# VHH binders against q9y6x5: the designs that were tried, part 461

Target 1, 379 residues: q9y6x5
Amino acid sequence: LPPKLLLVSFDGFRADYLKNYEFPHLQNFIKEGVLVEHVKNVFITKTFPNHYSIVTGLYEESHGIVANSMYDAVTKKHFSDSNDKDPFWWNEAVPIWVTNQLQENRSSAAAMWPGTDVPIHDTISSYFMNYNSSVSFEERLNNITMWLNNSNPPVTFATLYWEEPDASGHKYGPEDKENMSRVLKKIDDLIGDLVQRLKMLGLWENLNVIITSDHGMTQCSQDRLINLDSCIDHSYYTLIDLSPVAAILPKINRTEVYNKLKNCSPHMNVYLKEDIPNRFYYQHNDRIQPIILVADEGWTIVLNESSQKLGDHGYDNSLPSMHPFLAAHGPAFHKGYKHSTINIVDIYPMMCHILGLKPHPNNGTFGHTKCLLVDQWCI
Short names: E, the ipSAE of ESMFold2; O, the ipSAE of OpenDDE; V2, 0.75 times the mean of E and O plus 0.25 times the DockQ between their complexes.

## First folded at step 23 (VHH)

Design la31 (framework vhh_7uia_1; at its last look DockQ between E and O 0.01; V2 from the best seeds 0.00; counts 0 for: pae E 19.8 > 2, placed apart)
Fold by OpenDDE, look of step 23:
Structure la31 (fold): chain B 379 residues (1-379), chain A 123 residues (1-123)
Amino acid sequence: as target 1 above (379 residues)
Amino acid sequence: QLQLVETGGGLVKPGGSLRLSCVVSGFTFSSYHMAWVRQAPGKELEWVSTISGSGGYTYYERSVKGRFTISTDNAKNTLYLQMSSLKPEDTAVYYCAREQYKYSGEWTPFDVWGQGTQVTVSS
């Protein structure tokens, strides 16, 4: 039988949560598998971009999902949570579930992983759930496990997405120990439920399971606001994305807009598109706007409004607060092995290897994950 | 038509308790996250609590955590807010509204509002 892989994402699970809170179920999962303590995600550190990077192995500039909100100046199209199903946005890359279905006579399944409800390169996940935050984890898990067990062609790749602890992180802030402790305990319980269900169904020993996240969370405050209205008039630009990385589409001369913004705050870096730091790999895409504003960690870019968020993400991907973790279990993985760090794009070639797929060109390095795998030499 | 009707407000002494109700009509609230928000005179709208559509997750503003409990009765299409240990600072008009959590980490704007119910905590 072909190898099977379940990829699970708990949105906004900051890596250091593992050190600061108790996760008996996840720790047990890790004990019997592997852990990567820190995963360096892609810039910007947002949900759509990073989830697509996980499944494509590409930087955002390459796969074309460069933010949660995007604008294409040529087609005049907009991308957002409310408008995310146009293949136009996704077709600049081939996600692994498409590869899985096209390279092999296999099926893919998805419980609300970003992009899985969109026909990408005229291929949609064989089984998928439309996104609905009100659907329980249990229902999502039930569907995924049903598809893994009862599909023809067999489901060999599945994704499961959950909104916590991101939602809570935004509402409470990651430094709220009382609330976050409760939330994270529940997450651990969900992991327990996942493991238990897989065992009950006889999948546990043969299914490869990756538990990871797209980004972390940093503490925000009403005392750390950057008000753009204090620096530039709304008539001079269109705001495509706001915080903590603002995407600015000038309505007047770009240089003039830049000059009005460049000294707006000491806690915000302003970049012309061509001057965006190379380390971000966030330049070579037309969907990246002419000017971007990058707030410092914990600072929020606002207009004439106060932010209600106590936590946020999207900041510099070098910040530890933005980093998620990766844990894995299954026949492909060692037991009781811990690794310090990988890049989030490294997950893709690893998954391709596990599934026996030929990876599309990607930015990942398979060598970074070799030590996690039982069939590879670890240097 | 979409409608939310809040009830249960009133005058209570500090340390007292109230139970607010919000009856939903025109939609299934289990398909949404339901929230309580409040607005005190001269103050901005403040989020108080949210319950997930499935009822499995609850969120609270820090100042009300441990004192307020959000819940639902699906059979009655009713959202509740049990308030205990009330403080003068809790004085406000309380509204119920529906919302959804998005991938982006944003919540949908409240598009359906009731008339609100006045809660006054005073000695």
Scores: ipSAE 0.758, ipTM 0.893, lowest interface PAE 0.6, mean pLDDT 95
Fold by ESMFold2, look of step 23:
Structure la31 (fold): chain B 379 residues (1-379), chain A 123 residues (1-123)
Amino acid sequence: as target 1 above (379 residues)
Amino acid sequence: QLQLVETGGGLVKPGGSLRLSCVVSGFTFSSYHMAWVRQAPGKELEWVSTISGSGGYTYYERSVKGRFTISTDNAKNTLYLQMSSLKPEDTAVYYCAREQYKYSGEWTPFDVWGQGTQVTVSS
């Protein structure tokens, strides 16, 4: 009977929400399991790249999902939130659900995790839901638990994705205590429902559950805008992605475009691709454009004078506001253990270990997570 | 024996700067979040700042954000608090403390404390 793992993401769950808001259900989950207070995610700190980094253990330059909006100059293909189904984009890596279900007597199930409704290496999750943000958390959970209980061969790896608190974080900003308290209370109630459902179905004691997120959220303001139109005419470049990391494809000499942008704002760093800081691990992929613009925390790059968002993410991954947490419970994990930090790429080799899978080459370090696990020597 | 020793306190004028140090012994410094906590005369303990064991994640109480900087030197097992633009309201005994969750009983943020160092901001 192989071990089972459920991986859950609540999108945009900033790590310090745990200190600043009340989570009775999540705190009870942590008390009986483990907590990693901060997960250092990958640059850029966006949804699609970080969800794929969790399940591949790779930096964005290595797995090829380098942003939520991408352009490939060789094939002339575009990737976006609404145009994400072409396996071309996903095939530079092998996500854990593919590796899992290709093992004998194993299946994988998915409720909305990015990429799970795409045939990657001609393999799609054994059971999955097509992405639809209007499907309730309860329906997603019902399908996941049905598949965990009733599948042959058994589902050993399942994943569940939820859009909050990211959606509300963008709308209100993380510093709006009134609205974010209400949103985060609903999230905690959903965690309570998840645990109760697993207990009622007899899954709780033998299922490993990871609750994590892809990134945090920072406060934005109409007082912190960077207007690109004031610095450069739009005819000189093609804009692949805008904010907070702009991806610039020059239409004229690259150095000329760089020179027009480099002094545009003191609140923005302008990098030629070869000058992107090494600590970002964000250089060696053709999908990374020749020039990127990286706004300072809380600043928004715009083409006009206004922005409708009060919170955003995608900034430098050294910023604590960009970091999520990880909590876990189950037979593989200690009880009542706190760990300060891991890298988001470390989650993949840990999950492979729990499931008894041989990891593909990756950027994670198993040693960073071994203290979370009951079967590992940790001093 | 676990020990945290704060130094660097003293008298400074409003608007001045001061750097506090906390030397740690008896445990692996980089495995824990470390914090500065202060207590003004007649008042309760007030959390000031926290840094992750890796040194990469920092947190600040609202009134000190932008004025104080927490940092570490892992080679020396030393925690620092660089204090700038000091105000009379910053007058307190400053403690370094280790964060830890515990399995049994009340969830507590700090399990090991230093003896404290006095910071006085006055003309």
Scores: ipSAE 0.000, ipTM 0.140, lowest interface PAE 19.8, mean pLDDT 89
ESMFold2 (binder alone), look of step 23: mean pLDDT 81; pTM 0.827

Design la32 (framework vhh_7uia_1; at its last look DockQ between E and O 0.15; V2 from the best seeds 0.00; counts 0 for: pae O 9.8 > 2, placed apart)
Fold by ESMFold2, look of step 23:
Structure la32 (fold): chain B 379 residues (1-379), chain A 123 residues (1-123)
Amino acid sequence: as target 1 above (379 residues)
Amino acid sequence: QLQLVETGGGLVKPGGSLRLSCVVSGFTFSSYHMAWVRQAPGKELEWVSTISGSGGYTYYERSVKGRFTISTDNAKNTLYLQMSSLKPEDTAVYYCARTQYKYSGEWSPFDVWGQGTQVTVSS
């Protein structure tokens, strides 16, 4: 049978949760498979950009999903969480499910992975669920497993997305041990249910499963606010995105707006687009605005208001608090192997290898993941 | 035809308990997140608690954690808020409302509201 892969994301699963909380089911999964302790994600460390980076192997500047809120000056289009279906935004890259289902005798399935309900290059996932955050994990899993077992042409690549622990991380903050323990216990139970369901359906032996995430979470506070209204009048700019990376479109001379912002707070870096650090790989796309503001870890940029967030993400991708993990199990993977770190863009070429797909040009390095794979010599 | 109807408010003494109900009609209840939001006299709206549709995850504002419990009965299309250890500061009109969690990490604006039920906590 052709190789099969299920890619699972638990949104906002910070890598060090594995060391600070109990995960009996996930630990059993890891014990019989592989763990990458830290995955260095892409800047900005937000949900839409990083999920698209996983499935394209591209930096945000290259795949075009550069934030959760975007503006395109040529077309005058806006992108947001309520306006994310226009293929225009997604068409700067080819995600792995499109490549997969264009192969003869293959299809792809999706349970709410960002972009899978959009016809990218006129191609939508062969089987998919429209995004609805209220649909239970059980229903998502039932659809995915039904499609893996009963589809013609066969489903060889499937994705499954879950909103926790991101939602709880935002509400409580990662330092709220009581609430986060309860939330993470529920997630571990879901992982147990996943494995048990796959075993009961006879899928477990021949299915490769990756469990990963897009980013972590850092603690916020009402004592760590950056009030933009204290530094600059609203009339001088259009705000495209706010926190923790603000995207500023000047209405007046760009240098004048920059000068008003550059000393606004010692807890915020202000960059002209040309001056964004090269290590971010976040410069060469028209959707990146002329000025960006990057808050320090745990600081929140606001407009003359308080913040209700106790946790957030989107910060500098060098911060350990922003890093997820990756675990995997299946015929392609070693058993009981632990690896320190990979880049999130490395996941794409690895997945292409497992599926026998020719990767599109990308920023990943297959060599970084070859020690996870039984068919590779990594010494 | 979308309607949310709150009941169960009233006058209670400090330390007392109440259970609020919100009966929903005109949409698939389990396809949305449902919330309780309150407004004290002369104050702004304050989020209290949210529950995911059929997923069973619950969220609480810090001041009510451990005292309030949000729940649903999907067969009856009813949202509940069990309130205990009530304080004078809990005095407010309590609304039920509909929302969604989004990929962006934000909750959508509350798009359907009930008319509210008065809760008064006083000696």
Scores: ipSAE 0.561, ipTM 0.826, lowest interface PAE 2.3, mean pLDDT 93
Fold by OpenDDE, look of step 23:
Structure la32 (fold): chain B 379 residues (1-379), chain A 123 residues (1-123)
Amino acid sequence: as target 1 above (379 residues)
Amino acid sequence: QLQLVETGGGLVKPGGSLRLSCVVSGFTFSSYHMAWVRQAPGKELEWVSTISGSGGYTYYERSVKGRFTISTDNAKNTLYLQMSSLKPEDTAVYYCARTQYKYSGEWSPFDVWGQGTQVTVSS
């Protein structure tokens, strides 16, 4: 039987939550599997980009999902959370569910993973749920497990997405121990439900399951605001994305716009596109705007408005607060093994290996995950 | 100006039917998932139904599945909720709402609300 893999994402699950809160179900999952304590995600550390990086193994500049909000100057198209279904945005890469179907003539299933409800390279997931935040985890799980069990061709790759603890992180801030404890308890219970259901259905022993996230969460404050209106008139630019990484499309000379912004705040770095630090791998895409503003950790870029968020993400991907974790269980994985860190793009070649797929060119390094796998030598 | 206006609520006997309407202005609702939510006295807000922007997919809360039907008329920019086999438990203020950006991180899944329309099911 072909190997099967379920990829689960809990949005905004900061890695150090594992250290600061109790997760009986997740810890049991880890105990019987593997843990990567920190996953270095891609810049910018936002939901769409990082989820696509997980399933493509590419940096954002390469797969073309460079933010949750994008603008293409040539086509004048816009991308947003509410406008994400145009294949134009996704077709610069091939996600693993497409590869899975095209290379092996297998089926893929998805419960609200970004991009899974879009035909990419004229291929859409064999089974998918359109995104609806009101649909319970249970319902998503039920559909996924049904497809994993009863599909022909068999579903060999499935994704499951859940919005927490991201939403609550934004609302309460990651440092709110009381509220976040409650939220994270619920997440752990959901993991318990996942495991229980898999066991009940007889899938647990044969299904590879990865539980991960796209990014962490940083505490924000009304005392840490960067008001762009104090630095530049809004008529001089179009704002494509705002915080914590602002994408600026100048309406006047780029240099003039840059000069107005470069000293706007000591807590914000201003980059011309060509001067974006190489370590971000965030230059070589036309969808990246001519000027980007990168706020320091915990700072929020605003216009003439106050931020309602007590937590946010999207900051420098080297910040630990931005890092998620990865846990895995199944026939392909060791039991009781912990690893310190990998890059988020490393997940793709690992998944391809598990599924027996030939990976497309990617930025991941298979060697970084070898120690997690039972069929590999760990040096 | 974003606006949602609900109509169609009223008093109905158990087993009866009502059709709620929500007229949308200020945006193209075909670009958004639209939802009905309700709040009964002393209870929390409860999701009832969602329709995708394309109109191709509908979702229902378990207790209303098979009895309620969500639909849209794009030409009229109107969202509908056909309610049948109404029960006293369906008594609530019904709101139409626009779904927020998918991954915005906002607590509420909705960013635009109507004023609500009262539905009372009583013998």
Scores: ipSAE 0.008, ipTM 0.293, lowest interface PAE 9.8, mean pLDDT 93
ESMFold2 (binder alone), look of step 23: mean pLDDT 82; pTM 0.841

Design la33 (framework vhh_7uia_1; at its last look DockQ between E and O 0.79; V2 from the best seeds 0.00; counts 0 for: pae O 8.2 > 2)
Fold by ESMFold2, look of step 23:
Structure la33 (fold): chain B 379 residues (1-379), chain A 123 residues (1-123)
Amino acid sequence: as target 1 above (379 residues)
Amino acid sequence: QLQLVETGGGLVKPGGSLRLSCVVSGFTFSSYHMAWVRQAPGKELEWVSTISGSGGYTYYERSVKGRFTISTDNAKNTLYLQMSSLKPEDTAVYYCARTQYKYSGEWVPFDVWGQGTQVTVSS
């Protein structure tokens, strides 16, 4: 039957963790497969947008998930981590699991990847888990492997999402070697468990596996706060999202709000929507608010209160600290090949190629990933 | 119906040890994360430690890392905090509480709380 693919995300896995920490199981996975040392993700470098970019191949302005917190002025709808199930938010693109399961003799399975428990274009993943962060990696893996082995029509595309090292990166910061070493060792053990489980079930030789992430993590500090309340009264705007990219909906004349903010801090860039740098590809969607504030790396925008985070992400996507990695193993991939960089949007057309799917229009470039694949002529 | 009941507080000298217990009823650990939160006299609430639902991930505030250990006994629906090398700065009412981690990178506000147990560290 058709090739099978398992896409795995460990949220917030910064690319240079591979250099700075020990990963015996992941390094063995890489040795027998491929590595992309850093993946240039999309702006803003937040969880919902980048996970959707991986599975659509689109910039955030094109797929419509432009942040973890959003407001649509036309419909008056709000999006947040407690209000993310309305298909309205997700319907501006078609994710790969929808395309996959609409093919004859195919289904899709999902263990908590963002959006997989939503009926996007009236289509929900054929097998899925409702999001619950307390469910163990082992249970997620057991469900995924059961579906891969025991489904008719067969599961040909599956996803698996894990919240670490993002949760610990926010809590401790990426520079806390003691705590991050403990956390990253546990993640490496989970990768070892994944490989061993696939081998025990007879899946390892014929399943393509991608291990990647959505973004990195940068160190924050109580010494690097930008107090928005010091610059502007709450009554002049609605705050749609706060840090490190604040989304500002003016309640008064937009130019007046901009003028109050533009000199607020030397560690923050203030953009009118039309002035957002072109390289961000972050302008052409109504969900992007009229004014955005972009903090410098390691700076936190706060209201009149302190920050609880010691690590954060969401910053400029040119920053190496925001970049994840990609590793892959399986019959579609070379053995022992290392590649320097791809764009996160390139993952989608590569996955479509592996699965024999016709990609929807997207921003990825298949040529960027050809050297990873055994069936392609590498330039 | 939903109840969190803390026990095990008391008076201890600096350098001493205590084990706090929190007996849970009305929900299962696998659906939530459990935390210890403390409040010193005249101070704000301070997060101490969290343990993931059915998983083994533990999280500690920097000032308690290496001295405190959070754990669960799922058969007894009981959350523990083993406290050692106690300092006068650890004096507080200790609460157990329930939370969740979300895609957004934020823990939800603690929505179920115990009554608290007093820990006093003094000479």
Scores: ipSAE 0.350, ipTM 0.713, lowest interface PAE 3.7, mean pLDDT 92
Fold by OpenDDE, look of step 23:
Structure la33 (fold): chain B 379 residues (1-379), chain A 123 residues (1-123)
Amino acid sequence: as target 1 above (379 residues)
Amino acid sequence: QLQLVETGGGLVKPGGSLRLSCVVSGFTFSSYHMAWVRQAPGKELEWVSTISGSGGYTYYERSVKGRFTISTDNAKNTLYLQMSSLKPEDTAVYYCARTQYKYSGEWVPFDVWGQGTQVTVSS
């Protein structure tokens, strides 16, 4: 039987939550599997870009999902969380569920993972759920496990997405120990439910399961605001994305706009597109706007408005507060092994290996995950 | 027609309890996050509690945590707020409203509101 893999994402699960809170079920999961303590995600550290990087192994400039809000100047199209269904945005890469179906004539299943309800390269996940934040984890899990057990061709790759602890992180801030402890306990309970269901269905021993996240969360404050209106009139530019990385489309000369913004705040770096630091791998895409503003950790870019969020993400991907974790269990993985760090793009070639797929060209390094796998030599 | 109707408000002594209800019509609240918001005299609107449409997650404002419980009955298409250990500071008009969470982390503003129910906590 072909190997099977379930990829689970808990949005906004900051890596150090594992150190600061109790996770009995997740720790048990880890004890019987592997843990990567820190996963360096891609810049910008937002939901759509990073989830697509996980399943493509590409930096954002390469797969073309460069933000949660995008604008293409040529086609005049817009991308947002409420407008994400146009294949135009996704077709610059091939996600693993498409590869899984096309290379091996297998089926894929998805519960609300970004991009899974869109035909990409004229291929859509064999089974999927349209995104609905009101659908319970249980229902998502039930559908996923049903498809894993009863599909023909068999579902060999499945993905499950959950919105917490991101939503709560935004609401309470990651430093609110009282509220976040409650939220994180619920997440741990959901992991318990996941494991229990897999055991009950006889899937646990044969299914590879990866639990990870797309990004972390940093504490924000009303005392750390950058008001762009204090620096430049809004008539001089179109705002494509706001905080903590603003995408600026000038309506006047780019240089003039840049000069008005470059000294706006000591807590914000302003880059012309060609001057974006190479380490971000965030330059070579037309969907990246001519000017980007990058706020320092914990600072919020605003337009004469108060921030409603006590936590946010999207900052420099080198910041530990932006980093998620990765845990895994199954036949492909060791038991009781912990690894310090990998890059988020490294997950793709690992998953391809597990599934027996030929990976598309990607930015991941398979060597970084070899120590997690039972069939590889760990050097 | 979209409608939210709050009931259950009234006068109660400090330390007392009330149960608010919000009956939804014109839509299925399980497709949305439902919230309670209150406005005290001379004060701004204050968020009180939110429950996910699935009922899997509940959120509370810090001052009401441990005293208030938000819940739903799908069969009745009704949102509840069980309030206990009420304080004079809880005096307000209580509104039910719907909202959503998106991938972006944005909380979509309330687009449908009830008319509110008055809660008065006084000795």
Scores: ipSAE 0.008, ipTM 0.280, lowest interface PAE 8.2, mean pLDDT 93
ESMFold2 (binder alone), look of step 23: mean pLDDT 82; pTM 0.842

